VHH binders against Protein LURP-one-related 7. Designs and how they scored, part 25

Target 1, 182 residues: Protein LURP-one-related 7, of Arabidopsis thaliana (Mouse-ear cress) (q8gwl2)
Amino acid sequence: MADSETPYHPDPEDLRRIPVDLFASKKLPGLSSGDLGFADSSEHLVFILRKSSSSLKSLLDSSGVPLFSISRLHNGVWELHKGDVEKRKDLVLTVKRTSKRFSKTESEVSFAGESSENLVIKGVPFQKSCTIYSQDSIVAQTSLMYKLRQIYVGRSKFRLTIFPGSIDHSLVVAMVAIFLQG
Below, E stands for the ipSAE of ESMFold2; O stands for the ipSAE of OpenDDE; V2 stands for 0.75 times the mean of E and O plus 0.25 times the DockQ between their complexes.

## First folded at step 22 (VHH; framework vhh_8h63_2)

Design z03 (from y02 with T62S Y103W W107F; at its last look DockQ between E and O 0.57; V2 from the best seeds 0.00; counts 0 for: pae E 4.4 > 2)
Fold by ESMFold2, look of step 22:
Structure z03 (fold): chain B 182 residues (1-182), chain A 120 residues (1-120)
Amino acid sequence: as target 1 above (182 residues)
Amino acid sequence: ELQLVESGGGLVQAGGSLTVSCAASGRTFDEYAMGWSRQAPGKERELVAGITSGDSTWYADSVKGRFTISRDNAKNTLYLQMNSLKPEDTAMYYCAAESWDFWFGEFDYWGQGTQVTVSG
């Protein structure tokens, strides 16, 4: 269910494809204490990231319904499964770090099943810097909303821009969350 | 609920080395992103090194190549090894922790600090 189920595309405006911005924050209207929210430009929640532990998190929709569970294995590989952290089912993708040089990190995303889709994530997790590539195309990219000093002294947010393409936005958010955890 | 206690500060000559430690009482470190901040007299507190729950590290340019952050989660201890110290490194050094493991700059827990003084 490709076209009619792609979120965040404004059909009534007769727009073909435009980027979608999400804003990550720990304080948003409707966000429970302890969660991380991804909101649209009007601060309406779109996704919620909920931590069970440093190695186990849930990605939820705006109503709090679990979409994916995110888990780190003992070998350092991250797995994304459909469903809640208590009832994980289908493996969707794995993320493995392929390079770590000081603060720069590169990771490779491998989708479960028969797929030729391979993604590479590059950035600096500590600075919330992340770019997701599909071959030569940028799938998504984070950017800082504040000067670097403010980020490190407590008033930080970041923007996630998701470019038009075939990758579901909830998967993009999950991949960003995985990468930024290190 | 997490309490952080720094130790290992002291007087050292310029060019010397010193290791400061931060012990936690409470929960295990593996659920936290951790950092070292410093505050020199008359200056604002600044983050000098950080480490994620996944053990990715970051350093401010002023200390890169001279300082090393590390931690031992089994001992609930965070370390900052400081080499090639300069008088400009003189400051109170604070340990800090954040319950969201990649949301640095908004630390929830702070220690009382340990003084590092570099003469020379």
Scores: ipSAE 0.174, ipTM 0.547, lowest interface PAE 4.4, mean pLDDT 79
Fold by OpenDDE, look of step 22:
Structure z03 (fold): chain B 182 residues (1-182), chain A 120 residues (1-120)
Amino acid sequence: as target 1 above (182 residues)
Amino acid sequence: ELQLVESGGGLVQAGGSLTVSCAASGRTFDEYAMGWSRQAPGKERELVAGITSGDSTWYADSVKGRFTISRDNAKNTLYLQMNSLKPEDTAMYYCAAESWDFWFGEFDYWGQGTQVTVSG
C-alpha cells in the first residue's frame, strides 16, 4: 500500500532541468550602444555580444568579460575560440552553413577536441527563428516575441529558449549568434 | 556617423520599373546590414527589404518577387530594384542601416527618403 500521502518532492535536480529563457535585444538596461544583449526574464543582462567587425565578434558575460571570440574564415566557416578577440585561445567549435534554400538555413556545428557531438541548426535567420538539434533532441530554440493582439511583431527582440542539457548556455548563445549571421 | 542619401525616386506608371539608390558615407559600409522601408501617407512605416553584410536578403510579402535589394560595397551604395510596380507601392522610400552586420530589423541610421509615386 504505497502511502499516497507522501508529498511529491521534486528532485532538486529535476527542478534544475527547467528550460531557460533569454531575451535578445539591442536595448537593454546596462547594455552599451552597439551591443546585443541577452537578458533573463527579469531583464538582467546575462550575455553581451559585441561586434568588432563583420568577421569578428566577442561574446561577453554581463560584466563585460570576454568568454569567446567568434570569427569567420574566408571559406565561410565560423570558428568559436575561447577568450578575447585579441587573445584567441583554444578552438571550441566550428559552424558551417550547409544549406541555404529560400528562407531556410541549415548549419552544422562541430566541436573541437574529443567530443564527437555534432549539432545541427535549422531555421530562418531573418525571422529570428532557429532550432538547435542534437540528434533527435532539441538543445535550444529561438522565436520572435509575439504579443497578443499585436498586428505587428517587432523584429528587434527575440526569445531564446535553452532546454536542459549538457551544453553551456554561453555556447548556445554563441551558436545562435553565428546562425543569425547572414 | 553614417549618412544615407536616397535617390532615384519619381513618377512611374503601374506595371513599370524603378530603381532607387542609397549612397552611404563612411568606410565601413560593408559591415552594416542595410534595408529599405517605406511610408505611405496615413500609414505606418513598413520594412520592405533587408540585406546583410553577407548578402542574405529578406523581403516583405507585399513585394516578394517584384523587388530586389542589392548592394555594391565598392561604391558604398544600396539598391532597390522595383518591378511590376503598383499604386499601392506609392510611398516615401527610406534607406536604413543597422550597426550590426546581420539583420535585427532595428535600424540605427536613416536617410531622408526618396518619393516613389505609381500612377494607376
Scores: ipSAE 0.417, ipTM 0.714, lowest interface PAE 1.6, mean pLDDT 88
ESMFold2 (binder alone), look of step 22: mean pLDDT 80; pTM 0.814

Design z04 (from w02 with S56N T62S; at its last look DockQ between E and O 0.58; V2 from the best seeds 0.00; counts 0 for: pae E 2.2 > 2)
Fold by OpenDDE, look of step 22:
Structure z04 (fold): chain B 182 residues (1-182), chain A 120 residues (1-120)
Amino acid sequence: as target 1 above (182 residues)
Amino acid sequence: ELQLVESGGGLVQAGGSLTVSCAASGFTFDEYAMGWSRQAPGKERELVAGITSGDNTWYADSVKGRFTISRDNAKNTLYLQMNSLKPEDTAMYYCAAESWDFYFGEWDYWGQGTQVTVSG
């Protein structure tokens, strides 16, 4: 009696666990001058990075609601706080550069609170290239967008691929922003 | 008014060294990423080296190990030390700036350039 192999119905949740691509650019529909936008493949704005001061930025959702504030300390450590720059709430995470070799940099991400999860970011900030690691797994990756037959790759856009995981996409964007600005 | 003024270009023999400088004014220099690009006759302008506000650097493969980009924020000056120069390095060298605030785009400002000529 051949056990009728129950057709593998992938868990709908598993089907939803596909990598997400965001495209970063200063030139996006609905984006204000001076802002950096992150848009989906349909050019819908998802996140906005806005300058507040020389050492302070805001990460906003597509509606312009502040999600996080990004600040740089004098010692070079980056901090991510919940909320607006004017009302910085709880510390969420810190990013610290741990290594710099030539153009390649490494940074360590430490989450505030009880989370023992540490992330490592490696890449070349100037090239808008980085990979976020959680131990042996990749959380996210960025790269410049290459056009076929173009000799020179512009810096005006880069792609962010977020892999399935437990980390909020806004945090990923924040970490990437921090790393690439350093 | 924001200004970038390159200097230090000239004629140099192959194998020689040259340092070009870029004096910046009219903006908060330390908040900007800076870069050097070059354009040879009949060729497209290419990025040679870049440095972020956090002193992270990048170099084109063609100049790696030979060129060094650096900045002096106190002097609002960008430098490009060029060693082991080759005739292929002959080009107009341009200084460029991009605001740290929106560092993810193309260069926002350009200088007028300084000519570097390497004789074979």
Scores: ipSAE 0.356, ipTM 0.701, lowest interface PAE 1.2, mean pLDDT 87
Fold by ESMFold2, look of step 22:
Structure z04 (fold): chain B 182 residues (1-182), chain A 120 residues (1-120)
Amino acid sequence: as target 1 above (182 residues)
Amino acid sequence: ELQLVESGGGLVQAGGSLTVSCAASGFTFDEYAMGWSRQAPGKERELVAGITSGDNTWYADSVKGRFTISRDNAKNTLYLQMNSLKPEDTAMYYCAAESWDFYFGEWDYWGQGTQVTVSG
């Protein structure tokens, strides 16, 4: 074989370590009215976000099984707990806004437990601009599917790209939902 | 039934100020993202300012530093304070709401608009 050959041959594990796209929308096949859905590129639901109030939401899997409850404290800090909003279990993480300059917002994610693994979320919530950082690495980021002038407009409302890494995709979705609301 | 009713428009000289208001009824006001859009004669409607239920605000470049969006959840009222007005700000101003607590890029509800005219 010539030197122009590309020797890289991804094994099946490498193929599973590519970025994953989820598409957020209020209208998707199989989605109940009033819910927010996160679907794959074939419009199959992966996660469902169900609002009880502006301060209390459930994140569900595609079958409607509760994964997390999301609640806002009076001090403005958000908590993520395992389980249903009615049967909350262990605290998983908290999200706190650390700065707000004009339309730009930054928030810090603190995981429960002994490891103080903090993530930083930056963006413009109203424009659905959200990037989650772990140190110098991007964990996930949102984007619009179509561009029109300077402001992006998407038919499915926005795309969430989750990069290969150790952070559970359901946690990423919950963090994005919190950040975009405030 | 959700209703949005704008008021406070009028004729203002360039450099002047004006506040437009949007009274909302028929829904839980603080669970919605809201915004102001404007449409000048012969132009397409454009978003000028928005606010999430968590009070994250956004402004179009053409109005940054001059316009301020705010809401009073106790009165179910959205405001747009417009300062340093220019003739280019002349438009029908529309209040809008999204049926979720942050903005997805399409408004579900619209008011009928209030006219703002800035003369030079």
Scores: ipSAE 0.445, ipTM 0.730, lowest interface PAE 2.2, mean pLDDT 83
ESMFold2 (binder alone), look of step 22: mean pLDDT 81; pTM 0.817

Design z05 (from w02 with F27L T62S; at its last look DockQ between E and O 0.50; V2 from the best seeds 0.49)
Fold by ESMFold2, look of step 23:
Structure z05 (fold): chain B 182 residues (1-182), chain A 120 residues (1-120)
Amino acid sequence: as target 1 above (182 residues)
Amino acid sequence: ELQLVESGGGLVQAGGSLTVSCAASGLTFDEYAMGWSRQAPGKERELVAGITSGDSTWYADSVKGRFTISRDNAKNTLYLQMNSLKPEDTAMYYCAAESWDFYFGEWDYWGQGTQVTVSG
């Protein structure tokens, strides 16, 4: 919000009652070739994922400024750090796979610092199925862009719904990217 | 020019086993989601198995429990182990790859296929 330019301050509780949809795609206005974009319903970029390798990615804002680096350790644990991939700063969270049965996967998110709660991610990575839980509550969930009763055939898009709550949307996007890679 | 080349197809009796392989020139397999699709004469191509860059797998219901997808990133080779083969598994088998490390629903690269024929 621009507080100095407008008198209106939207009630945070109103925003907490309205889910936000982001649409993931490899083809969006303003998106560089090879990047993955997360856009709002008007196709305006909100986040950009840029792959340096399968073990190292940048999460960028809509202007291309690095927010987080996403890296896989040799033991298979993923780390999210503030800052650029070349100048990693504070550790924010880790993601560890805790279960894999057939195509179904479960992972646990552990936050650095003062958080008392972990998140759990469940789904089928290959089919872009991903639900993030905080205890009994759903934080975020992916869904497919359907066509004629079949899964997202011939389209490079999926929807990410982020439910109202305290978790930063950029962290949700990073968690989804980690989980879907497997 | 990137190419995927399948091999290992052939004739096999019903109930038998066969492994098909997919090798790439100029690809690093650990950077890609990959999969196997098949097409029988007069039928539409169907995805039968997939694997993410992090080795999470998926199988179509028709092959689950009988087929195993795997890859060896050191050899840049994708495998499909097919057990308990049925005449209905007869098809041209295609290797495919995605440019991202998880599957978006559309493959960016395709091989030319290898024929698997199951006789009873």
Scores: ipSAE 0.533, ipTM 0.780, lowest interface PAE 1.8, mean pLDDT 83
Fold by OpenDDE, look of step 22:
Structure z05 (fold): chain B 182 residues (1-182), chain A 120 residues (1-120)
Amino acid sequence: as target 1 above (182 residues)
Amino acid sequence: ELQLVESGGGLVQAGGSLTVSCAASGLTFDEYAMGWSRQAPGKERELVAGITSGDSTWYADSVKGRFTISRDNAKNTLYLQMNSLKPEDTAMYYCAAESWDFYFGEWDYWGQGTQVTVSG
């Protein structure tokens, strides 16, 4: 019985790490058509998001191993489960939209189990802009990429900055993915 | 074959309203992000509005509060309700689709466009 109760906590050493940047794009080396990839600054693939349907997606590691399944319920709530979409395991977290005003969206994240940690995500999904909050602390933030000396912002990629904390990077990516679809 | 077919364009007086539609075929409509772009003569094509599969919307500042993008998944149809139209809104309006359910800076598919002309 995999201890479903323990949120994916990074190694305590990870808490002392500097923020990590991931770059999301549909065009990355080694990425299959139709997938969304998250790569590091060296363009090394770290995570893959794969669509099965509009309401069902998989988060994979760079080797293509399923980490989580993302599903949308009829009531609009998103669920993250461990494992593949075909064999979903324990519920990890839920994401619920709480506010939608104009283009700005707010969602609440609730972790399954004994964890009382609640997160809030705010941003503009269509613009790939969001910030994940834990109370008054920022967990992660997405931003559009600016190239030096370029007047135009490339929109084909966006940056995900994950700040040091206790939340596993894969969960952050999952939450961002869920939010952007909301 | 994926097709996007716009309709509803026409001539309208300033201050008037118009709704353009886009009929989509050859795709699983509810899995696509959709959008409207427009191109005025001598200008670059610009994004006007977008909508994700989750109905999250975005609008250009120039049309915010005046235009409303919506979708009917049952009809595989995208809409753009345009209110308080201005001469500056005169353009060819294009329907577009993205295979991922949010926008990545470019569209995968385009329609042929429908002309909207706003007279001053």
Scores: ipSAE 0.492, ipTM 0.746, lowest interface PAE 1.2, mean pLDDT 88
ESMFold2, look of step 22: ipSAE 0.519; ipTM 0.774
ESMFold2 (binder alone), look of step 22: mean pLDDT 81; pTM 0.819
ESMFold2 (binder alone), look of step 23: mean pLDDT 81; pTM 0.820
OpenDDE, look of step 23: ipSAE 0.449; ipTM 0.734

Design z06 (from y02 with A33S T62S; at its last look DockQ between E and O 0.74; V2 from the best seeds 0.00; counts 0 for: loop humanness VH .151 < .165)
Fold by OpenDDE, look of step 22:
Structure z06 (fold): chain B 182 residues (1-182), chain A 120 residues (1-120)
Amino acid sequence: as target 1 above (182 residues)
Amino acid sequence: ELQLVESGGGLVQAGGSLTVSCAASGRTFDEYSMGWSRQAPGKERELVAGITSGDSTWYADSVKGRFTISRDNAKNTLYLQMNSLKPEDTAMYYCAAESWDFYFGEWDYWGQGTQVTVSG
């Protein structure tokens, strides 16, 4: 099993200049049944989220190489580890739900290691709506997609906008996945 | 294949309460995102409430504060507690499930529905 030791690193230009949009869908070319795909604006698969169970998922690159494993602990805390679900390596981050008011959820992200960076995710998981905050800055945001010819919001897909910053895109996707599941 | 069977519908007076249930077949109930939709005569089916596998919930504005969606994974059962019912809540209520852990805009499975009638 190909173990990716390095997370997906965005193009340095993307980090400096413009937000990156990913489109999440269960129906993408090349995506296996049961998987969730994140594709770019050209419908190229970038990430794959694979469900092993309700408490265990894998984040893969477009080639199917495991990047991270997502697991939920008994206490409700989510953990992100490097590598495959079968060979989990170092803890990368944890996600804890800190508030639930009606349908609005707030979660705190803590990075493992020496990083003191904390992120907060706020939104409505069922609506696929969330915003990741780093202090006063927005790291990423999800939004529903509208079809030009449809009055109704297309709910079968959602957009993930990742703003310029230092956070790896794969981590953003993982955090979003965790939040939306929770 | 997941089978969904709704129950608990009936006639209730305005201001009353009712709980509808949805029994799901299979052992993987906890992996599904679940929801309730309703359809009144002559109207389109509308999503009423949803719940992710992680128990995050969503409600339509029309039922917010009155309805509560919940699940018992041990019993493979989805619930909708409806309080302060209004005549406008009269509809066939359908249980639905999606194979993914959170709702993605379409349901993979539907029940046959249970009728809820609220008299004015």
Scores: ipSAE 0.460, ipTM 0.743, lowest interface PAE 1.4, mean pLDDT 87
Fold by ESMFold2, look of step 22:
Structure z06 (fold): chain B 182 residues (1-182), chain A 120 residues (1-120)
Amino acid sequence: as target 1 above (182 residues)
Amino acid sequence: ELQLVESGGGLVQAGGSLTVSCAASGRTFDEYSMGWSRQAPGKERELVAGITSGDSTWYADSVKGRFTISRDNAKNTLYLQMNSLKPEDTAMYYCAAESWDFYFGEWDYWGQGTQVTVSG
């Protein structure tokens, strides 16, 4: 939670103070072959991640409209721009790896402009472990989905929980995609 | 189409070292997450080491500190350096790759395996 709560005449933002889950999978209804989908709890697509290469991806809305392009620079820093990979617009944020020891990785997210917001991402990319922090609070966290005796299905999915706050969910999804690649 | 071929297996004494290799044909490795799994007789296949397209690594507890996964994108070759080998490391070793940049849990491509036998 980033904002103060007002109990009388509640702001619409107060209605989002419970966590939101998105479910990542390569196989979802309506998802094109080769894309990665993020769906709600009803399996409706919310975001689509389309890979052009290991260094260039598009984040799309459920209708396939480009929201952001995700690109890796030669120095290993990632950039997120508004718009399609062919028509990139404003820089929104960068992600830079700050630590890599054995399996554990840490990265820093810097927003474009004069924003003082920096986020830190920690986890183990190969295990799909990713937690995004804003100072002393958790913005989002991945977890694995395993059903009893259904290793095949559970091994092809993970859950992304986005905690109440002010950070756009599409930005969270992009950050997770960058981090889990390593 | 990605094809994977392992090599470098053999017989080694306990405490020794061995490197197994996995060569790919047709495409550059840097677009895949990859890993090494092993299967001993009468046991289930287990993942022992993995690497993302961004070179973040992971190791099973049973091999951590003894095994090192790496790759050479110029040679399209994945490696597993195995040190301080124990008889329980005896297994068929398989390399695998997944089309997406990080590991979801289902490998899309498998090699045929290379046998590693640790005596002692």
Scores: ipSAE 0.532, ipTM 0.768, lowest interface PAE 1.8, mean pLDDT 83
ESMFold2 (binder alone), look of step 22: mean pLDDT 81; pTM 0.818

## First folded at step 23 (VHH; framework vhh_8h63_2)

Design aa1 (from z01 with D55G; at its last look DockQ between E and O 0.45; V2 from the best seeds 0.00; counts 0 for: loop humanness VH .151 < .165, pae E 2.1 > 2)
Fold by ESMFold2, look of step 23:
Structure aa1 (fold): chain B 182 residues (1-182), chain A 120 residues (1-120)
Amino acid sequence: as target 1 above (182 residues)
Amino acid sequence: ELQLVESGGGLVQAGGSLTVSCAASGRTFDEYAMGWSRQAPGKERELVAGITSGGSTWYADSVKGRFTISRDNAKNTLYLQMNSLKPEDTAMYYCAAESWDFYFGEWDYWGQGTQVTVSG
């Protein structure tokens, strides 16, 4: 017997279950020189990545408030801490390269604290190829940007698609930034 | 501001080897992704090798297995070791750098180039 209700009608909460695209660029409205921005499809900043050195970065929200500090240890492992470099708080996760074959790289993400899901990142850093896996599921993936009219041949931007799930989008952005620099 | 100067080009016989170098001055060298591009007369410039600040490398299929890119951050120098050279490798070789530590697909700094000519 047919159901007279409409159980599939979306409400505002269901809109949060679709993939989110962020667009990475060095040139965006409101972005300071030397920063890397992650913006929505309307070029409104969502996250800002600020480099202090090749081994030390801050991830900021759209208002410039520090969310995380990203630091590389001498053994090559990366750490993500809450707060800025000078105000480091709890360790959130580590990223460690586990394989490098020619241009292909794999890394493992380990969350700190209580039992947490480990993630795997695979791709080709120089080509901005990066896919984050939780078990057999894709958490996030970078993709190529093409100009509509094909006048611009080079790739000065990339898209980061974050699929619905439990992983905070700011953590995904930090993981991508770590992976792509090698 | 980063400045790049290539050296080490010259004439070499087919099957031979040559190393070209790129000296960098200015900002801290290890903050840049870098690469080598080449341009033969009448051809478009092509990227032949790249390296991120973290040391991940990439090679074009035409040079894979014959060329090796490396960097020495203590000397602020990028290298391209070219082995088993062929006449089609004849080109002006340019080093380049990106202002971020991974490659966005556009180079912000270029050297003047060094000529490599492979005979015969």
Scores: ipSAE 0.455, ipTM 0.747, lowest interface PAE 2.1, mean pLDDT 82
Fold by OpenDDE, look of step 23:
Structure aa1 (fold): chain B 182 residues (1-182), chain A 120 residues (1-120)
Amino acid sequence: as target 1 above (182 residues)
Amino acid sequence: ELQLVESGGGLVQAGGSLTVSCAASGRTFDEYAMGWSRQAPGKERELVAGITSGGSTWYADSVKGRFTISRDNAKNTLYLQMNSLKPEDTAMYYCAAESWDFYFGEWDYWGQGTQVTVSG
């Protein structure tokens, strides 16, 4: 029985001052088989990605409450909606791949509504390496976990660092999930 | 549950070509990222090539330009076309599937493998 952990709510002060690390893995305490989890440095589950299909996913909090649905359109554009996949509500943002050169991929994020904020994601999805940019500022970054003196990098886990800013961590996770999707 | 069965392995001369195939059971083949790994005697298993459910491909540097991974979702089959084969390509070739499109590179299912031997 996965202890009903309190949903992760970052302290607003922390968002302003300290980067937050999340670790993504298929193997986490309390994570159901088939799900992808994002945990903090203490291995507490913070977010869950649940796959409904190759083109439809749900982002859940640690309690299993749906936060967002992720869907891929036929034109290749990804959409993030509020709520469950069965009851999708308002469009939150779209992600569009704009460039693929060799292994490097670029995507543009457009927020729905009155927000004029545009983000750009650049990186190498296979390497689990991406950076989310807001103009000249870094919003978040992913990387494989490198250990000193190891020749081979394990791929069972990757790190997501969210830098201080105003963007909700759940949105960052969603954008990363979308970008890393093959 | 996905069952994977490799075929097409054999003996080939250096410089030759060979295509190995992987037949997948079930109807969810199109939801999986697929990959080929190989293991030579006394060596660790290494990823050779991968293809996402969306068709994006990746290759190890050692096979880039020589090998081509492809999939036929209608046939639930994964392919690896190997050209310009070298003796160092000699290995057991394994088909594998991952449910999260290379999010982690951890395979959820494996085949039994097909032997490829390249003579010098």
Scores: ipSAE 0.294, ipTM 0.635, lowest interface PAE 1.7, mean pLDDT 88
ESMFold2 (binder alone), look of step 23: mean pLDDT 82; pTM 0.830

